# Ledger of designs, part 24: VHH binders against F-box/kelch-repeat protein SKIP4 (SKIP4)

Target 1, 358 residues: F-box/kelch-repeat protein SKIP4 (SKIP4), of Arabidopsis thaliana (Mouse-ear cress) (q9m2c9)
Amino acid sequence: MACIVEDPQRAGQSNETQIALISGVPDDISKSCLARVPREYHMAMKCVSRRWRDFVCSDEMCDYRNEFNLAESWIYALCRDISGGVFLHMLNPFSSRRSWKRINDYPYIPMREGMGFAVLGKRLFVLGGCGWLEDATDEIYCYDAAMNTWFDVVPPLSTKRCYFACETLDGKIIAIGGLGLNPNAKRTWDIYDPLTRTCKSCSDVNIVPEMEDSFVMDGRIYIRGGVGGSSTAVYSASSGIWERMDDDMASGWRGPAVVVAGDLYVLDQTFGAKLTMWCKDTRMWIHIGKLSQLVMKQPCRLVSIGNSIFVIGKDCSTVVIDVENVRKNKMNGVMVCSSIPKTWDDDIDVISCKSVAI
Key: E = the ipSAE of ESMFold2; O = the ipSAE of OpenDDE; V2 = 0.75 times the mean of E and O plus 0.25 times the DockQ between their complexes.

## First folded at step 10 (VHH)

Design b23 (from b21 with D31S G33A Y100D S102Y; framework vhh_7b18_3; at its last look DockQ between E and O 0.01; V2 from the best seeds 0.00; counts 0 for: pae E 15.7 > 2, framework grips, placed apart)
Fold by OpenDDE, look of step 10:
Structure b23 (fold): chain B 358 residues (1-358), chain A 119 residues (1-119)
Amino acid sequence: as target 1 above (358 residues)
Amino acid sequence: QVQLVETGGGLVQPGGSLRLSCAASGFTFSSSAMGWARQVPGKGLEWVSRIYDSGSTFYQDSVKGRFTISRDNAKSTVYLQMNSLKPEDTAVYYCAKTPDRYSWYFDLWGQGTQVTVSS
């Protein structure tokens, strides 16, 4: 339970007769009721009153919803358009009308590439990046999904980075490797703690500079980089060191990876689009199914919600795979998938996708 | 007869502590949520804290971190430990119960106990 350090400045709220959240109802009951409202209505709820707004945007709201098992995961995609502009798109997968929506309040950063994308709690972080003619940056931007607001630049990374791996572990954002002006930065990683607003830089020889993909599984960070993804490393928080990934596991990591309910899945695109799963017990990659090439617009990113894998490609074209269903219904190797069409005509590249549960 | 009786109120200096007790009788204590509310003269009733039959607790924001509600089912008593008291905590404190574990409203109140925080 990450004790979000309550900003001590909220202590000064004057004796204003706190208007009840709901007239005639105790606040705890009111909060419990409000917390049960589906996420799609939270924006409207914020318009009811200041107190409603404050509560809906509070960590307390998240706590209630988590306690009640009501947290809903929405997908956020960091995207780049033809102009090189970076923006955020959002998908509510629970909606009857599943469509991507652009979040307009992004500080426009022209021609940024190689940005990191991370989620902590209800907040999204965009980190680093570079332009064609610009050096890597150490900038960090934060978007609060509950507030639907971008915050000012948080304390920067210790090292300017682009095309680095970005993951979250134990309430911290980990920026790993990448390119930058400092040649030594390639073998470093930063640990950013949003609670303390501190960033620590560390070095390890096993870190590869050019990062292609990363995932977190069982408290470890896995990274793939190098020319053609030839280099892999694993970080263990317990040991505090980076180690080489096992060859048997590394051999099957031939595309975007995602962890679903503790299991690793990879979309292998070397010979068509194949979903494969790493079996921890046998230490083998298992073929789960094939996706139609017609449905896949590369480059693809993967995100998981529950037992579903969302394959998000160009223009945010999305295919949804129910892993449990596919595992049970091995119909001739072809996976039955649902699709979410793109909602815009512009060429959009998906840089990274994450889910935020509120 | 169904009854709630509050005790433990009094005069305390700022930063001081008090422990309120509410003795319940005449009903199945373990099946009811218990709560504390307070009222400042001339103002409305303000909820302070609630404890469910399960032991789950809730607090008003103004008292979070300072007050602790607890219950002893064997004694049919609910307690409010108040620490770091402030002048704004001055009020009559009332104990209340719900009809049952499923009800959200309080159907019985005590007579109240005066808490005064003053230098």
Scores: ipSAE 0.023, ipTM 0.318, lowest interface PAE 6.2, mean pLDDT 85
Fold by ESMFold2, look of step 10:
Structure b23 (fold): chain B 358 residues (1-358), chain A 119 residues (1-119)
Amino acid sequence: as target 1 above (358 residues)
Amino acid sequence: QVQLVETGGGLVQPGGSLRLSCAASGFTFSSSAMGWARQVPGKGLEWVSRIYDSGSTFYQDSVKGRFTISRDNAKSTVYLQMNSLKPEDTAVYYCAKTPDRYSWYFDLWGQGTQVTVSS
């Protein structure tokens, strides 16, 4: 399996003897100073010199910021317009004028469906999917949020798949089940390591055959599949085996899910959009509050930053729920939340949302 | 027996309207994506509109704003409302389905219904 496409940022950092980042300052001191600049100014820093651009876009800077607890999370939404075109929207939740911005387009594949969407470090990965008259693909594309550029990734997935579960666990992307003209995709999973650029395929006849939703909690990937979410399964990374999901936990998984500080939250949309939380100790779902549908259009995706849940609906309409505050401050059972206006384009579907910390 | 039956075609003047219906039987309708395609005289088969089990709809650019696809799961029927018809809309219109909600190809087609737009 050949490595055809490389990350330009990794290649560019091999040259130690270069012009100083800041005249008269040792480079290690300069890097420490530059790494502390807030993310909203990083674009301006890229314009100072090639060395500044290379550092701002580097894994080294991202690693520095993570080590010193300086990372800032921005939200990226994978979207589809009515023509089937796939693109990204980005939201800086710390901006004074919080609004969704469309970023440079993904390499165009009209009518692409059922793609995986995963995050590792500063990079977003779009995996697989299919067209209306096209078989599933094994292609992987990477968007580097520091460089603001797209790359084709090799090797591809071991198995062509669409409508599959896709999650990041222990520095690897795991693509589970799904559909394609190859019927065995349902009972396989790929473990993709984008750092080493390797892909390993596994199979088991007992895997849930078709995927609808997933989340990661406590080192495990939880999967809901089948018609109406009738089948559930759990993959444990530590044991490498599949387990049966707790029946009481599964019974309340009736909508999009997100994990906040180790606690599972689900937006149950079957009766007037309500937020619930799974309590492990009592094995019960706890009602947190009702979400007003007046400010948001279905279907919805969830992403968390800190103790806030961002509920992102059609056309990128967004409601922000602070889970600590909303438990105490409800108006007649309805959560008091802030909102971010939708985009101007109608009929934009949000496929998936992730946060990228840089 | 799995079957798709199109009705509602006919002759109409330019600017007129027609509503096509496709009655489905022999499968779980609510779990399938449904669509319409057409065969224009002298041209190949082209897609017109699709509706997924989620209710999401898609249209070819040439019919956007004029045609509306909808479904009634209780009646196992998909509809195509065609407004502001033009002579270039003259075609045989086919209803199609996917095998299930997760499939991306159409495995069953109806016999078609003729739509003729002529002044």
Scores: ipSAE 0.000, ipTM 0.161, lowest interface PAE 15.7, mean pLDDT 78
ESMFold2 (binder alone), look of step 10: mean pLDDT 84; pTM 0.849

Design b24 (from b21 with T98H Y100D S102Y; framework vhh_7b18_3; at its last look DockQ between E and O 0.09; V2 from the best seeds 0.00; counts 0 for: pae O 14.6 > 2, placed apart)
Fold by ESMFold2, look of step 10:
Structure b24 (fold): chain B 358 residues (1-358), chain A 119 residues (1-119)
Amino acid sequence: as target 1 above (358 residues)
Amino acid sequence: QVQLVETGGGLVQPGGSLRLSCAASGFTFSDSGMGWARQVPGKGLEWVSRIYDSGSTFYQDSVKGRFTISRDNAKSTVYLQMNSLKPEDTAVYYCAKHPDRYSWYFDLWGQGTQVTVSS
């Protein structure tokens, strides 16, 4: 009698793919080799076989690349076109000829404003928002950057909301404050756990309803809201409490913010576009440099990769700012800039930008 | 009787300015969110700007930086200051009201006022 021992961890994939990943090579060795291929070639690898496609898109490959510091960060811009449709553009910053590419897998997301945009692992999440003449929603849409497709089913938020702060902390997506059908949504925050596919709602008096901006730094979530950014708060996972933000730090937060290696940078657009940095030791904001308004259409979004800040404006026109010298204190107040051309898709508004490491 | 009455529309050259006014009556104005929407020729209705009783303001991306919404609770009036006008801003502009302080949708509309931006 035949006795076949099945490996429950691999039974489904083994049954569907019987060709060795690489002929004459054990699959564990083949996987270690394939996981080291640069990300720009992953699309081509998916065309080799079903087994290659399954591995390239797998959590196993993504986890391997992260563990061995092989992950490559690409930038994804959530955009709106002339017709009001919501879609993604993508930029590979490591390519020798850097250009924005439209992701043709069109999302079925209805026209929305005030949506959250967050990254967890290889996935991008679009959360909540409101329509032109409709109230807020609790819907969540998920794009898998390894599979290059949108998911069909994603569990919703606990609370309908729009114009809220949205960040990732400790493997969870946090949606904070905002407006919606629930009169108390302004003081609530939702914790979405994609691993357990659950969402819970919490309340805190320090959460303001009118969210303007947020960032994550040193394991803390910082939020700014209220009229003219008059209300600020910070959440620390270690304490589990929302507290008032440092007044000196808050005073310079007058535009989009980004964190580079633990240092906070803000694009202050009060009088032209100026990049500033928060200096923890002196509790003061340092002026780093000015950007020309002629090369960059407003509004602008910020994202960082390594020591580079990407300032992304209308039609995905982009200025790349290298702050390595500022980071290493080699040249105080000096920044190095370059540009990436706009997309071929005319009249595109950039809603939000995030990086995804795979 | 609840009413919203718009004034201030007209013909203006590109780059010019207009100020729209909306006089409200028949409800507690200071408790309500207000806004503007427009019907662009050949397109459907789209929102332009909103202002809540808290003073918080919101703008469609295409008008951000050019249009300013404001309110005067003593006069029960909402305003839309439109600067740097473009031909694509040509539309019938409607004043609108939210059903309560926290809603995003509009449940009461004015009669509209025509704004035309052309040479």
Scores: ipSAE 0.014, ipTM 0.464, lowest interface PAE 8.1, mean pLDDT 81
Fold by OpenDDE, look of step 10:
Structure b24 (fold): chain B 358 residues (1-358), chain A 119 residues (1-119)
Amino acid sequence: as target 1 above (358 residues)
Amino acid sequence: QVQLVETGGGLVQPGGSLRLSCAASGFTFSDSGMGWARQVPGKGLEWVSRIYDSGSTFYQDSVKGRFTISRDNAKSTVYLQMNSLKPEDTAVYYCAKHPDRYSWYFDLWGQGTQVTVSS
C-alpha cells in the first residue's frame, strides 16, 4: 500500500507534450528498463530529465522494482553526534566499498533524543523526541529515500512522546508508550496512518511507559520496558488488546532484538555477546553463536536484510552475521562475521536503524 | 538499595563556580548513562547535561562552554563542573540515571541539590 503522501506540488502539470522517457521507445518499455537500473544509479538517473526524476521518485518505480524482484534494501541509521545533532546515515550493503554515508542533515531540531524511527515503503519517519527532559514533541518528519528529501508530516502525533517504542504494522506507524508532558500518555499508543493522515490515540493498561525495545513478528507488536526490561507486552490486531508476553519468550529477551525471515533473534549481552534464537516449536531460546566483545561498540542496534543481521554500534561500526551460515555451522564457537568499519572520526551514537527497500 | 545522592550545591556569586557530585550506589554505575537536570521553582524540569557510559557528553545550549559533565566509574560518581555561573542558573539540580546501556528513559533520580547564584 503506497503511502500516497500527495506532494501538493503535483497540481501544475500543464499539458506540455510529454517528451518520451526514452526517445523512440514506448513509455511502458522505458519504465520497465529504467526500473531495472540498480539503486546506486538512481541519483544519477534523476539528473537526466525532469520526467526521469519524477518516475524514479514515483511509487510506480517501486512497484516495477518489486514486481521484478529488484528491490534493494539499504540500511539507514538515525544518529546523534557529540554536539547532539541528529542526522541520517545510509549504508549500501551490496556495495563493494561498504561505507556509511551521511545523508541530508536533519533539517528541523538538532539535539533531540528519544525519537521514534519507522519505515513505511520508501519513506522513513522520525517521530517525537525531546531534549532530555525538554518538552516531548508530537512532530513527524518524513524522509523519502527515493527523493532524498525531508518533508514535514501533518498532522502530528496525537500525543507528544519521547523514548517510546515505534513500529510499523499494516501500513501504519505505531507509537507506543514513552514519556511526555501528559502523565496519562504513558500508557497510551498512537496509530498514525500516513495515507489518511490521521492519528488515533488509544490507551491500554498493559502498556509499559518506559520502553526499551520493540519488534514486529507474525503481525504482532512486542514491546519490552520497565525497570531493567522486566515488563513485556504483545499486541495483536486480531485481539485488539495488549497482552502480557509469555514468560518463556520474555526470559530470553535480554538485548536488542531483530526478526529474520520470521524468526526472532536476540543479542544477549548478559555474559558476553551471544546471538540467540527463539524456537517457536520448542518454545526455547537456542544459542546460535558468540560475538567478540571487541568488535562490538555498544550500544548496538540490529537490523536484518535477507538472512543477514547487521549489528550496528557506536560510530556505525557494523558487524554482519549470516544467520544461515551460522546455523549450519553449529560450532559452539565465535561466529565468523564480516565487519564494516566506521568511516568518520566523530563520536556518533546510533539511535535506531532501519532498512528501506527500493 | 539503588540510590543517587547529590552534593555540592550552595550559594555562589555571579561568575563563580560550583562542582556538583552525584554518588551512585546499588547498581553497576559503569553501565549507566547519567545526567543532570534542573528545576526552577514554578517551572518544569529542564535538562542540563548528559554523559553516556561511553563517555559521550551532551549539554543544553544555555550551559555549553560553562558546564562540564564527567564521571568516575571507580567512585561511581558523576560530576557537574559549573563555571561562570549566572543568576539564571539558580535551580534545584537533580542527578538521574538510565537503567542500563540501552535504555533511553531514566529510572532513578536523586533528591536534588540547591544551587543559588546571587550577588
Scores: ipSAE 0.000, ipTM 0.197, lowest interface PAE 14.6, mean pLDDT 84
ESMFold2 (binder alone), look of step 10: mean pLDDT 84; pTM 0.842

Design b25 (from b21 with D31S Y100E S102F; framework vhh_7b18_3; at its last look DockQ between E and O 0.59; V2 from the best seeds 0.00; counts 0 for: pae E 7.4 > 2)
Fold by ESMFold2, look of step 10:
Structure b25 (fold): chain B 358 residues (1-358), chain A 119 residues (1-119)
Amino acid sequence: as target 1 above (358 residues)
Amino acid sequence: QVQLVETGGGLVQPGGSLRLSCAASGFTFSSSGMGWARQVPGKGLEWVSRIYDSGSTFYQDSVKGRFTISRDNAKSTVYLQMNSLKPEDTAVYYCAKTPERFSWYFDLWGQGTQVTVSS
């Protein structure tokens, strides 16, 4: 029986009552409960209702999890197959059946080289790069790891660049040096501000040319460039100024680097893959141990989660080093480590790896 | 049509307090996330606080316990109560909103209001 509505505020609405997040629970409390669910179940939670999907994918969910120290880090590898196609693999390092999973989603990233790869919050950014006989681009692709999808529109870099250093520092993505149409690109850097979705270009004569590698430590970006890494520089976000890198520190930087609990580790891949650590107080490199060559194929990338270093090689073949445990437990100078099998895909190269905490 | 207008800035002694207000118009305020950011001289733009449509609030570590964000949906207004102010809080403070559909960034900013903490 239909009722007569003289005042919508006095009569029942024709619209369906929206389903509560959790039946009989205020939404504030429901969100607190949902935010505590382990990340491996978040994909399933998105299937419960539109309201659950919206919350799981929201910045509010991330803010809750960060506030209560619930964020979980998963590893994402930017990969290239034999056809030159660029795609992502993902690893949940805490799953009992750890394996790399390929992310197949639209849009397919165009075939290109020398791209930047950076993380900010729950989002991965693929920046710049160049094609065969093509100059650099300023394009940015953004993947949202909570939504598990690519954004349709992302504002570009200020400067077209490839083969550049790319890092996240103080909530901003910084793209440094590289090659492009602008002859001065080698001594410029772009600061991408996610709060405004804008990009600013800066220059400084002290920036090293031709980027080879970089890492972030103590609020600073350390970069290596030139032939054999002979040029080094340090960017300090607090001052906005480029500084000189410690010569002794620079001399030991002969491979991929990662920071664990404020300490710099480098994998020297000359032979037998050797892990070393920079000791700031003594200004010396300390030998941690050797990694068996039977386990890894070069080139390798490093990612840290907690006290663990993930060494990721060809086909996403992975070794996990617990840096505290391996200092105590070596077999004839070789570190005792766990491993994660390579993927079943065609021969793939790992371009870069990052962790995303959600 | 769409606008954010900040008021309440000014000069204050260290240890003092200020309340910033941000009047919003031209969009569905009750379904948007709101926040405050500041431009600190020499340090660039940084976020300060966020408030979601649910009323949930979040703060940068340097202001936790000193600053309180709130909203009044009936007046389409966001407030930032700033207590125990320090010289390092000197900045231009901006009110900002998120897109209704896409909340990973702020898509509309106010003109800003100067807050100066000095003797």
Scores: ipSAE 0.090, ipTM 0.614, lowest interface PAE 7.4, mean pLDDT 81
Fold by OpenDDE, look of step 10:
Structure b25 (fold): chain B 358 residues (1-358), chain A 119 residues (1-119)
Amino acid sequence: as target 1 above (358 residues)
Amino acid sequence: QVQLVETGGGLVQPGGSLRLSCAASGFTFSSSGMGWARQVPGKGLEWVSRIYDSGSTFYQDSVKGRFTISRDNAKSTVYLQMNSLKPEDTAVYYCAKTPERFSWYFDLWGQGTQVTVSS
């Protein structure tokens, strides 16, 4: 039974004479105007009228904003507290008062570990996971960032998974490897399409178990796993196969990775905290700069917006690195960074971070 | 019976034009968003164009300026005018509808129509 995730906000479009979005203005023009309003005001917009709310929360709004190149990326962190509770924090990086804000509590699965976290459009997906005494799950939960609402019923993964790699590619969520009840699950990946609400499972012997990190670059998915991250693989959508990652590239993947404007950056924590960049032309890792260890609370996750890398650690302590600035202004190898303070909550582990553009 | 039926596919030379039609039946057409997707054998489904129930239209970048989606609510039909066709446009084209209450997924798909662009 395809659990119909009903948009609760679209309930009751009675045939009533659709009150114009803006009085005296055609709806198409009104929508174009509303779509140009900065994201920080979208919450206020939702308070104007039901029709405004519905539109602001719609995919149509997002499509307009994308078309106008007005989409603004905010950072969302999937977090876990000491109780095992899972919740989302949100950061508006463009705000003058940059602070992390806790979103509504995760309604469904307390005490889960090894969850996947993915973004597609304006929606965040929390996938799979396990508990200490619980088996891996195939459950998928969806949070709509525009609606600020969780959805209960999303079709599940084809395979129950925990501690797996999770990436978005070509509008699909890819769940790769991990642990599960099925011993073969480690060598499988699921392709979940939220648009069609279908999940396809595939297998490949080159998929590495015990996933530690992953990233997408140039239409390919890179995964690192194994003991100490010793195993790497690359998926090409064009071929549909997994291959071994090049040794030269793999050798420098010694920490969290992020892609910025098509370039791969890694926070190498082997000897301090070094930001390194993979140079595609020379096939070498280039040292970009060093971060003070004092500013980093491990474990750290990386997310990029524009030319900035957000290093997000424990308690959502955040360091912001402007990559272009650092590349241009190498002062003795020390990177000039800005910081965002930790949340008011203590002992929060950041499981994963993603940006959502609306 | 709820169904979508695509027509209008065929063989065309590069630079040529085709118009696809998708006839809808069994549901309130005017309250549903419609879209076109395409699939190359062995590849995944690719979104091409969407038209909301409101009439707003959106396109994949690869087809912008070349393709035009439109709908006729009276005829319960959605159209895809494809101009300046390229070999890369060769695919099976599928029509799809959204539920009335949701726009973020498609709950019904046609059987598809083959479009082949070849010299």
Scores: ipSAE 0.739, ipTM 0.908, lowest interface PAE 0.7, mean pLDDT 87
ESMFold2 (binder alone), look of step 10: mean pLDDT 84; pTM 0.841

Design n21 (framework vhh_7nfr_2; at its last look DockQ between E and O 0.01; V2 from the best seeds 0.00; counts 0 for: pae E 21.8 > 2, placed apart)
Fold by OpenDDE, look of step 10:
Structure n21 (fold): chain B 358 residues (1-358), chain A 120 residues (1-120)
Amino acid sequence: as target 1 above (358 residues)
Amino acid sequence: QVQLQESGGGLVQPGGSLRLSCAASGFTFSSSAMSWVRQAPGEGREWVSRIYDSGGSTFYADSVKGRFTIARDNVKNTLYLLMDSLKSDDTAVYYCAKTPDRYSWYFDLWGQGTQVTVSS
């Protein structure tokens, strides 16, 4: 039974004697109790009552769960099918039956490529993109993971962009470089502030065009672009400038990157599938292990949850690497991984993956 | 007219304390989640603290946790921020803000802000 989430805007303040969340229990205690319920049951909770639904869908719920250290990360994949349609898929990594599920159809982004994907709190943002016949856009769409609803038009980017780097830093969404109608767009970045719903555009000559990959580490944004990923840059929020990336670090950035517990990992696919780690102390890339090529359908995206790296490939085929285990068990170079099979028969390209903690 | 008006800012020494106030008018204050947001020179706006409606649950940014206390008086339609153990990094314009509803992430109403300067 699809709980039709009625448009929350019409909740007229009827002075109706606010029915207690839990009968006989003060609301503060009730909220504390409800916030402790595992995420897998949140959908069911929304069916209990309107007040339960409202609370579960609220930022207050998230704030409680964060405060209690109960936030659970699920993986969301922005995907494109053969028709060019863009969809969100979701994976609960804690489920006994780990399977990808398609979320509600994205109503507004037919046949778009080069979109940015960002997460802030419980919300996912899809930014920009271009179509085969359409120029780059500045549109931003928001999906609330708690509400399981797409929001209509969020204030746009300052610059129309496609195939740009998109990261979250200090509560802001940073859109970097990319292609667009404006030739100068390649050397610009936008800072979108969801709190104010404003976007600021900045320019720097060190921004490289044709973004391939990006990650955030230690409060900095790292970008790789150019032909074959030949150019790298680092953004520091404190200085507001882009700098050249360290050559030693850049040299090992030969595939999708992810940060796990402050450490940078790269899936190097140049000679097989090798997981490598950047050692900050020695300033060297360390080989962690090898993945079987048979298990990986390229192109792959990486997401981290806890000490696990999720390698998500074509058709949402997923391999899970426990980094801690791999680091401890110097097995003969082969990483023990668990796999999540594809659920769909159709060809699906994974554009980007992010985790949302609720 | 719907408005928020901050007061209580000023110059204080490190380790000192300030109390900010925000007077609300033109809307049902008691049913609104309220927040303090600050903006340091040359930086973006940073969320500081939030207090929800009908129970007064309070939440804080990590940077101010244990030092700041948010409170509200629904009778007086006033939001407060008690700031203790102030640091130089707390220097900013402090804004009072509200969200449109419980589901919104953005603020639809802002005060004019009050300057807090922490300096020796």
Scores: ipSAE 0.808, ipTM 0.931, lowest interface PAE 0.6, mean pLDDT 88
Fold by ESMFold2, look of step 10:
Structure n21 (fold): chain B 358 residues (1-358), chain A 120 residues (1-120)
Amino acid sequence: as target 1 above (358 residues)
Amino acid sequence: QVQLQESGGGLVQPGGSLRLSCAASGFTFSSSAMSWVRQAPGEGREWVSRIYDSGGSTFYADSVKGRFTIARDNVKNTLYLLMDSLKSDDTAVYYCAKTPDRYSWYFDLWGQGTQVTVSS
């Protein structure tokens, strides 16, 4: 190891099989120092020693960074290339080199459509899906963003499904509705609990028939489905009950949605590209700005980090919209926009995007 | 009148290339999933490739992966199959076909077919 040197004066009392994280420094102090290193350098830190790698990848490090407001969110895009291969791209929005990087695609995820994509802690989950000649699957793959490693998830989903809503709520991943060999899949949802390593299925006749989009806001999962988004529903984890979505709120949900600090934003692409925000106190959608001059080719996906909305289109071309002033002054805010160039790999479709904070 | 009409077939030598076209009329092409299916003499029909309504999702049979490319032009209501590195085993009548939706297992509309012959 080049970066860790034992203090020669301490050799007489040290177990040679137990190496200090930093020579001459108590481990508690070393951990405090390591946890403050910006995330862009964590890969290099993992190469210093096994003990460094174990700490950098640990829940302890993630917990420390969250406690001290050091966590950094990176964006992960689930993508498909022209061959049908599914892989991840990653964006560090805080780097001076704001460019998309391809993640190692091992293990290979079989060619699938309608997969769920969810985040829980430092991990990304790819769930279910189907092919033209293949029925839906219950398989779950997990990417650990701290370890930069894929692994299989056991148990699988309780119900094989594709084209379903997939969200994280209260530390659990919830896969809702969709299609599969079980025709009742459209009225069921699976709850995956990573703490207990269990997956269970629930049902309710009020679940919408076909999933188009979803978001999580204020402890609830909002679902849009049906032909042209004609059906909406809301799941409350505290009650376990599906309810009807507010009609005024539903009326403005005509495109990808994202929540920024508790406020709902929707990109309405019907006539160009219009960003709107749901104003809770007036119960109205307000116009934030028009993006027609920075047109993104559909489909577009939205993800937020802080007060920034990332609009991600084909080939990972990205527009970044800062809504801080709008969020704090709902009617008189000013959008600030910037762009991130598309990846150099052509013909990539973006299936879904999520952020992971570490 | 609801119709699919293929063209672009012909005789080509092994290793050659062809481009098939399928013109659609009488239905909303841009909302339909489309497939190519082929039938060799004396054989059953074999699914070749599929493309969803937006053109972003494409699927291929193992026998043609890396050699064939499916594409669509929703402005011209036309489906394409770009065939490279053709082999004698690719000799068949090629049909374009429509499913009622992306989840269906059955084709509800077929074209008349276009002959592709790969021989010296």
Scores: ipSAE 0.000, ipTM 0.109, lowest interface PAE 21.8, mean pLDDT 78
ESMFold2 (binder alone), look of step 10: mean pLDDT 84; pTM 0.858

